# VHH binders against TLD domain-containing protein 2 (Tldc2), part 3

Target 1, 198 residues: TLD domain-containing protein 2 (Tldc2), of Mus musculus (Mouse) (a2acg1)
Amino acid sequence: MEDTLSGEEGEEEEEEEPAPAPAPQDPVEPQLTEASQVLGASEIKQLSLHLPPRVTGHPWSLVFCTSRDGFSLRRLYRQMEGHSGPVLLLLRDQDGQMFGAFSSSAIRLSKGFYGTGETFLFSFSPQLKVFKWTGHNSFFVKGDLDSLMMGSGSGQFGLWLDGDLYHGGSYPCATFNNEVLARREQFCIKELEAWVLS

## First folded at step 10 (VHH)

Design q03 (from p04 with D103S)
Fold by ESMFold2, look of step 12:
Structure q03 (fold): chain B 198 residues (1-198), chain A 119 residues (1-119)
Amino acid sequence: as target 1 above (198 residues)
Amino acid sequence: EVQLLESGGGEVQPGGSLRLSCAASGFTFSDYEIHWYRQAPGKQREWVSTIYSGGSTNYAESVKGRFTISRDNAKNTLYLQMSSLRAEDTAVYYCAVDEYSGSTWTDYWGQGTLVTVKP
């Protein structure tokens, strides 16, 4: 029961406690099929630690970005045809703020809200904050012809994007109990990317 | 059937101007946002500009201040006024529209019109 010296003196090995149960698989660093114009490697790595385990080890495939494909929600919906998700939306606004959402499934037109509690919102300022499902409602994603909403309650949306994919807004909402994702409630998008993680 | 036909391309000196047109048919033109794209030799197609159904506009950073998109809903025609042209603007220019029908999205493209800005 007596250990007179526990060492970091460069001896071969320190005393061990009984081993815990086998550790979960190590998280793998995400492999992107091309470089992101919104997030750098450090931000991608930080964000990946919060993704659900089912996407671990799958490459991220860029399906849409505004500079290549256009500032158009309808074009985003078109580029989503044939994909089931899950999807990362990565945004950089004109103030340089980085934020977005993880959607459990592809972005699409819908009659009402869809998705699961895997859905979350996030922001960097510059520290990553992740806003997970609160359980208070199930208003995850709603795709209208000329607007996209993620998170809702009390008439406000956690993330709201206009059909022009240039104007957007963010308010605290019951779904995620999020902070405003950008510097201000109203923002203008510099770049939006949609990545499929499967 | 949706059809788009570009015209107005040609050769121009640096600093010059051109006006592109896109004649549209087979859909209610005024209800749709319509886009210009371009593809330079050996490069991927890239977005240039959009005019939305309400008349607002947006532009790629590389053309902002030099290009002006417009539409004439009475003539079902989209335009791109290009000025202060540079060698890097050399490309085939396309107009395009996205249509939602039968629970699916379809994109329609013109054949393209070539713009060459001489070195």
Scores: ipSAE 0.859, ipTM 0.942, lowest interface PAE 0.6, mean pLDDT 89
Fold by ESMFold2, fold request of step 13:
Structure q03 (fold): chain B 198 residues (1-198), chain A 119 residues (1-119)
Amino acid sequence: as target 1 above (198 residues)
Amino acid sequence: EVQLLESGGGEVQPGGSLRLSCAASGFTFSDYEIHWYRQAPGKQREWVSTIYSGGSTNYAESVKGRFTISRDNAKNTLYLQMSSLRAEDTAVYYCAVDEYSGSTWTDYWGQGTLVTVKP
């Protein structure tokens, strides 16, 4: 029975530190109606600190996931019928990277871009990075029959998903000034989940 | 009038094989991606496989390597070839499509066909 095998491990000592930092944000622990297959409890807690105030305290309800509902953007649009949002998209790719988006509005077919500046992209690599609206354009979300795009500019998309919800891409874009969200610009999805926060 | 009719279900021994069919009508079959789902007693319906209009395919991890989805566009028929069947594959199997019309999405489902893998 080995309790703990430990030592000092990695001790850093610093005598002189800045004055007390500003008060930290107080988290409200999110309540999920079921377990996520993409994010663990630690990642969910970290991400929840960045959500807009209007969703604080609301449970997360799973309305779509690829393993249950299928690898199909059309199926995702169908499952979004009757929901107004906001929506949290959580992705895990075949390389094990976790990333996604918060959309102020439901995912739907559209003729042009829609949404608001509450929309953001995020990635864990492994540190959480959140890419908020830059204010340079308003290209938040666009839904085509065979593709879904979030964030845009000069012909590049912050997050792009094919109609098969298996192939996707990510590039830096003017909307969010994001980094590539996955390990590479092109990725294959292992699991995608859509959660409604209300 | 979209119609989907599954057939080919039945009882099989573990390790056996079975081929399901889904006869489709009322839409341009070759333009649509088509799915298989299944629902075991007491469980939520779950996705099994999809064939896309271009002919590519995808499968749930639980059936990958054992099931093969295919389509015959001339016969408007979707197939699921099941091999190496296990008790866990016992379920009602459904085919389904999603259609966008009149600014709304509608899903269409067949009646289902029962597959029972004996103990």
Scores: ipSAE 0.834, ipTM 0.934, lowest interface PAE 0.7, mean pLDDT 89
Fold by OpenDDE, look of step 12:
Structure q03 (fold): chain B 198 residues (1-198), chain A 119 residues (1-119)
Amino acid sequence: as target 1 above (198 residues)
Amino acid sequence: EVQLLESGGGEVQPGGSLRLSCAASGFTFSDYEIHWYRQAPGKQREWVSTIYSGGSTNYAESVKGRFTISRDNAKNTLYLQMSSLRAEDTAVYYCAVDEYSGSTWTDYWGQGTLVTVKP
């Protein structure tokens, strides 16, 4: 009685090598509706890497610029009417320093501070420095007829602009723990752009 | 109702001078900043100058030193004195004001006045 040991050749389930994680999609270069007069292609590419994922791949639409629309905060507010999306503010001062802010929502008149923790300040000195929300307070953006304010602490603002969009200030603030965004605490604006990312 | 009416446009030779007027009504003229814009044929509209409520002024680099913005509050009239005019200053010139109602922004524009600078 020859017990034919039928060797069950165990089919080695070839573990399907997990499909290589899709190559990190090369960060999609933002599409601008027109050329920036503040930032070049390199700066745009660098800044785009710090934008919230929800706006990644969205076009940048120029809603306001001082060279086209005038040096007017009121004009900026008027041009922001009809927009609700996030806003990138780009500034170049008279010293040629490039800096700005990302707002999680449209720029508007407000009785108090508004926005979310997606709001940040940035400066090119010459390397990009990004100053994100610290969690210390929620003083993100406030706008009145005479000024626009971003970040606050101890009576100072991370970015402050006057009503004529000609004078500004930048100080370290608890909201963003930022450095001075310009070469000086007080600066004069050469160009300001507002881009909607929606 | 806010109304703006530009006048004073015309044909002028290079190096010449022209004075534009913008007659305003329907708002407290002295409390507003008021702007001049221009649009050349086939080009986008561009900012030219602003007079602020406090009386300070600002100018586009292209017109700085050649143009002067002023206002007569008693007449509710905005002016743009243009000197040393160039061919590139050829455009329709507009005055504009932005008003906030307490809830919504509205911009008001005149019909414009044509300035033609040619030999």
Scores: ipSAE 0.919, ipTM 0.965, lowest interface PAE 0.5, mean pLDDT 94
Fold by OpenDDE, fold request of step 13:
Structure q03 (fold): chain B 198 residues (1-198), chain A 119 residues (1-119)
Amino acid sequence: as target 1 above (198 residues)
Amino acid sequence: EVQLLESGGGEVQPGGSLRLSCAASGFTFSDYEIHWYRQAPGKQREWVSTIYSGGSTNYAESVKGRFTISRDNAKNTLYLQMSSLRAEDTAVYYCAVDEYSGSTWTDYWGQGTLVTVKP
């Protein structure tokens, strides 16, 4: 009585090699509602890589520009009404320097500083430099009738714009530990654009 | 209620001059910056000039050296003196003001005045 030990060949379940993680989708180039007069396609692509993940793939809507809407902070505030989304401020000064800021929320009049740690300053000098929140303070954005301020420390602002959107200033500040965003600490604005990313 | 009323538009030859007026009411005229805009047929509205509350002025590059914005606070009237007019200056010209109520911004516009620059 030959006990034929039927060797149950255990079917080795071929562990399906987990499908290779989808190749990191090439960063989707931002869709702009119109062409920027401040940044070119290369600068836009570079800057888009530094935007918060929550706005990745969101269209950029031009809400304000000085060439169309005038040199007016009040006009900027008016046109910002109805928008709550983050704002990209793009500046070109009279020297042709390109710089700006990302605000985590809409630009508005405020009694104090507002915003979040997503706020940052940037400059193309000529390479893109991004100055993120340091965690030192929360002086992100403040707006009054006479000025817009971004970043603060020791009585200086990382970016300051006057009510006429004509004069500005940039100084190192504790909020962002930024360099001067322009070629000079004080500058004149040639063009300012405000893009909402929502 | 804020009201803006443009006047002084008309037909003019190239190289000619025209003076626009914007009569304002319903707000403290002297405390506001006031703007001129224009819209040519089939084009977007564009900024032309601003006079600020302090009396400083700014102009679009296309009109700089040719247009002069001024105000008479006693008359609540904004002016735009246009000189060396060109065919590309043909547009409806609007005056505008932005008012903040303490909670909300409102923009006010006139009905506009047509300027036609043609031979």
Scores: ipSAE 0.922, ipTM 0.966, lowest interface PAE 0.4, mean pLDDT 94
Fold by ESMFold2, fold request of step 13:
Structure q03 (fold): chain B 198 residues (1-198), chain A 119 residues (1-119)
Amino acid sequence: as target 1 above (198 residues)
Amino acid sequence: EVQLLESGGGEVQPGGSLRLSCAASGFTFSDYEIHWYRQAPGKQREWVSTIYSGGSTNYAESVKGRFTISRDNAKNTLYLQMSSLRAEDTAVYYCAVDEYSGSTWTDYWGQGTLVTVKP
């Protein structure tokens, strides 16, 4: 009897289209100079798909982590000397939540906000969410002696870190229209890593 | 000029105690957070503890409950009280501070003091 719906003839007509040549490689996976203690390989791969093209193919170099270098923002600034960026900040808090930021340039002391719209915040909860620039303001990164802020508006920061790099906060902000990055607005850091991607 | 000078290292038995000191000069001591680091033979230098300018403290997991950082602002001196010492605590211990001047960060370190916990 003749097949009228899904016989091999119908599939053969669909399958007669030329097969595309396979890409020689998927996008280059990030090369890390050492293992991250915050993100595993799957999370790193997922996050890397959201990075700007200019960092593709460059290794990620760990320039600071709290367990090795100490829980100190001033120490982070010191370790940033000589680097222009861009920078990934990867955090794990005491509740086990993973989140952070991509900064278009190095983390430094500043008198005002700096950076570009390449800057974004992210969280895993459990699915990756990336909070990109809304265009509502340009308040990307501000480094004070005893605090670091990323994203702002109406007196709230998307990501705020105390000088002790142990206490931090996250609120929705106009720059990124982000959700709270951690389980709650205030969090305590278990590990913070800063990676330079150049 | 910022200067840091550690002292108090020596040989000690496992389970013993030792107190390290770091004499500081050339900056307003009470305004700075100050750190202890250590470096064992063949290993990277690692953070041990920090005391912040407001007096709060933090410690590496490997030393929590055994080491106590403190400061005496009248003497411009940082301390590390070490107790329940273990062989893995054998290292050169350094104090360090970070200063911002001339739009750049400079880290200052002492020469270190050797702590040897006997096998």
Scores: ipSAE 0.851, ipTM 0.939, lowest interface PAE 0.7, mean pLDDT 89

Design q03 (from p04 with D103S)
Fold by ESMFold2, fold request of step 13:
Structure q03 (fold): chain B 198 residues (1-198), chain A 119 residues (1-119)
Amino acid sequence: as target 1 above (198 residues)
Amino acid sequence: EVQLLESGGGEVQPGGSLRLSCAASGFTFSDYEIHWYRQAPGKQREWVSTIYSGGSTNYAESVKGRFTISRDNAKNTLYLQMSSLRAEDTAVYYCAVDEYSGSTWTDYWGQGTLVTVKP
């Protein structure tokens, strides 16, 4: 007969304290508009703890993925039209490695580097590592017609993607002092997803 | 103006073959990567294949080894050779291209050509 009511078994107390003591707020678990093919629930939760406060409580909307939309950077740029919010790029390579980037703003063509220090790179191997801004330069994101770069310094990119969204590279760079994000410096993408967090 | 027109769809038996064409005009065809997409009844449109301006190609896993994308730059025509067709290949097939102008991206699509795979 136990449906929705609290019973009289044992002692019961009201939650009546409008109390001064603020309990720590539980982290909001991210709500995805559809399932990711790159990260599972555990990885998504771990990554969400490193996101800036301004995205908390906003669902993650899948704007682009290579299996649905195509292996094309130009297609990714097209799907970014109308979005200004921050973007999570999630990659799985042909070796099964998971890595990517958080961009403070939408992925777009640009004449130079743009973004803010909220931008970061990350990898799972399988433990999450997050590579935040070092403060050494401001080379966060640069979008060319046939390449996308995130993080730079001394001619090396933290994450580099070809226009075919199949070939990519990762080197340590001054912007993030990152490790190589994949198993080796050059990688081939199995799946790339772009999520808008606004 | 950019125009894309698909043709070559029809009814095919399982295991059969079909060749789709996409006639293109209004842009410098050889400078563009061009895509095939498909949309099955009740499902969202999905990517099938791309041929890049340099001639390299890529394919969705579901069609790799069975479909071949190609282009004839002299005829401004994109092709999709489909073989070993299966029921799940039934869809309207579209060609598409993305262009950047006026500080925005514009996508252009053909009207589509229907492929039906029957017993």
Scores: ipSAE 0.852, ipTM 0.939, lowest interface PAE 0.6, mean pLDDT 89
Fold by OpenDDE, fold request of step 13:
Structure q03 (fold): chain B 198 residues (1-198), chain A 119 residues (1-119)
Amino acid sequence: as target 1 above (198 residues)
Amino acid sequence: EVQLLESGGGEVQPGGSLRLSCAASGFTFSDYEIHWYRQAPGKQREWVSTIYSGGSTNYAESVKGRFTISRDNAKNTLYLQMSSLRAEDTAVYYCAVDEYSGSTWTDYWGQGTLVTVKP
């Protein structure tokens, strides 16, 4: 009685080669509702890589710019009404320096600092430097009738703008551990743009 | 209710002068910054000038040295003195103000006044 050991040929489960990781989708160039007067296409592309994932692929809507809307923080606040989404502030000073901030939410009047750790400062000097939240404090954004403040430490602000959106200041602060965003600590604004990313 | 009423528009020759007025009511005029805007035919509205509550002023580069913004707080009236007028200054001119109620921002605009600069 020859016990024919039927060799069960184990079907080698072809390990389905994991589907090739989707080719890193070429970072979708942000769609702007208008051309920026502050940043060029290269700077926009570079900056877009540092935006939070939740706004990736969102259009940039120009809500305010000084050339169109005037040098007025009050006008900026008014035009922010009806928006809740994150805001990109783009600045060009009179020296031609480009810098700005990303706010995790709309710019508004506030009694205290607001925002989240998604808030950051940036400068093109000439390479893009991004200054992210350090975790040291939560002094992200504060707005009153006379000034807009972003980042704070030791009585200085990472970015400060006056009510006229004409004078500003930038100092190293604990919130972002930033360098001076402009060529000088104090600067004059040539152009300011506020983009909503929603 | 906040009201703004522009006046003083008209036709002028190139190089001429014109003075616009904006009569304001319904708010404490002296406490507000007030703006002039203009909109040319087929163009977007553009900022022209601002006078702040403290009396400081700012101007668009296109009008700097030619236009003068001023206010008479006793008359609740904003002015725009325009000189050395150019064809490109042809537009409807608007005054505007932003008010904060303690909870919401509201902008107020006049109906505008037409300025036409032509030979």
Scores: ipSAE 0.922, ipTM 0.966, lowest interface PAE 0.4, mean pLDDT 94
Fold by OpenDDE, look of step 10:
Structure q03 (fold): chain B 198 residues (1-198), chain A 119 residues (1-119)
Amino acid sequence: as target 1 above (198 residues)
Amino acid sequence: EVQLLESGGGEVQPGGSLRLSCAASGFTFSDYEIHWYRQAPGKQREWVSTIYSGGSTNYAESVKGRFTISRDNAKNTLYLQMSSLRAEDTAVYYCAVDEYSGSTWTDYWGQGTLVTVKP
């Protein structure tokens, strides 16, 4: 009586090779509603890598620019009416320096500072430098009829613009620990753009 | 109610001059910055000039040295003196003001006045 040992061939469960992690989606280049007069394609691509994930893939809509709408902070506020989304401010000064700010929300009149830790300052000097929130204070954005202020510390602002959107200033501040965004602490504005990213 | 009424448009030859007026009412004229805009046929509206509440002025590069913005506060009237006019200055010219009510911004525009620069 030959006991035929039926060898149970253990079915080797083919470990399904984990599907290759989806190739890092090439950073989707922002779609602009129109061409920027401040930044080129290279600068836009570089800056887009520093934007919050929540605005990734959203178009950039030009809501205000000085060449079209005039040199007026009041006009900027008026154009921001109806928008709540984050804003990218792009500046070119008379020296040709490019810099600006990202606001976590629309630019508006305010009694105090508003915004979130997503707010940052940046400068192309000539390489992109991004100055993120330090956590030291929450002095992100404040707007009145005569000025727009971003970042504050020791009586200085990381970015300050006058009511005419013609004069500005940039100083190191505790909010962003930024360098001077322009070549000089005080500058004249050649072009300002406000883009809504929503 | 805020009202703006442009006048002074017309036909002019290249190199000629024209003076536009904007009569304003319904707000404290002296406390506001006021703007001139223009829209050429088939083009977008563009900023031309601003006079600020303090009396300072600014101009688009395309009109700088040729146009002069001024105001008469006693007459509630804005002016745009245009000189050395070019064919590319052909447009409807508008005056505009932005008002803040304490809660909301409103922009006011005139009906515009047509300027035609042609030989």
Scores: ipSAE 0.920, ipTM 0.965, lowest interface PAE 0.5, mean pLDDT 94

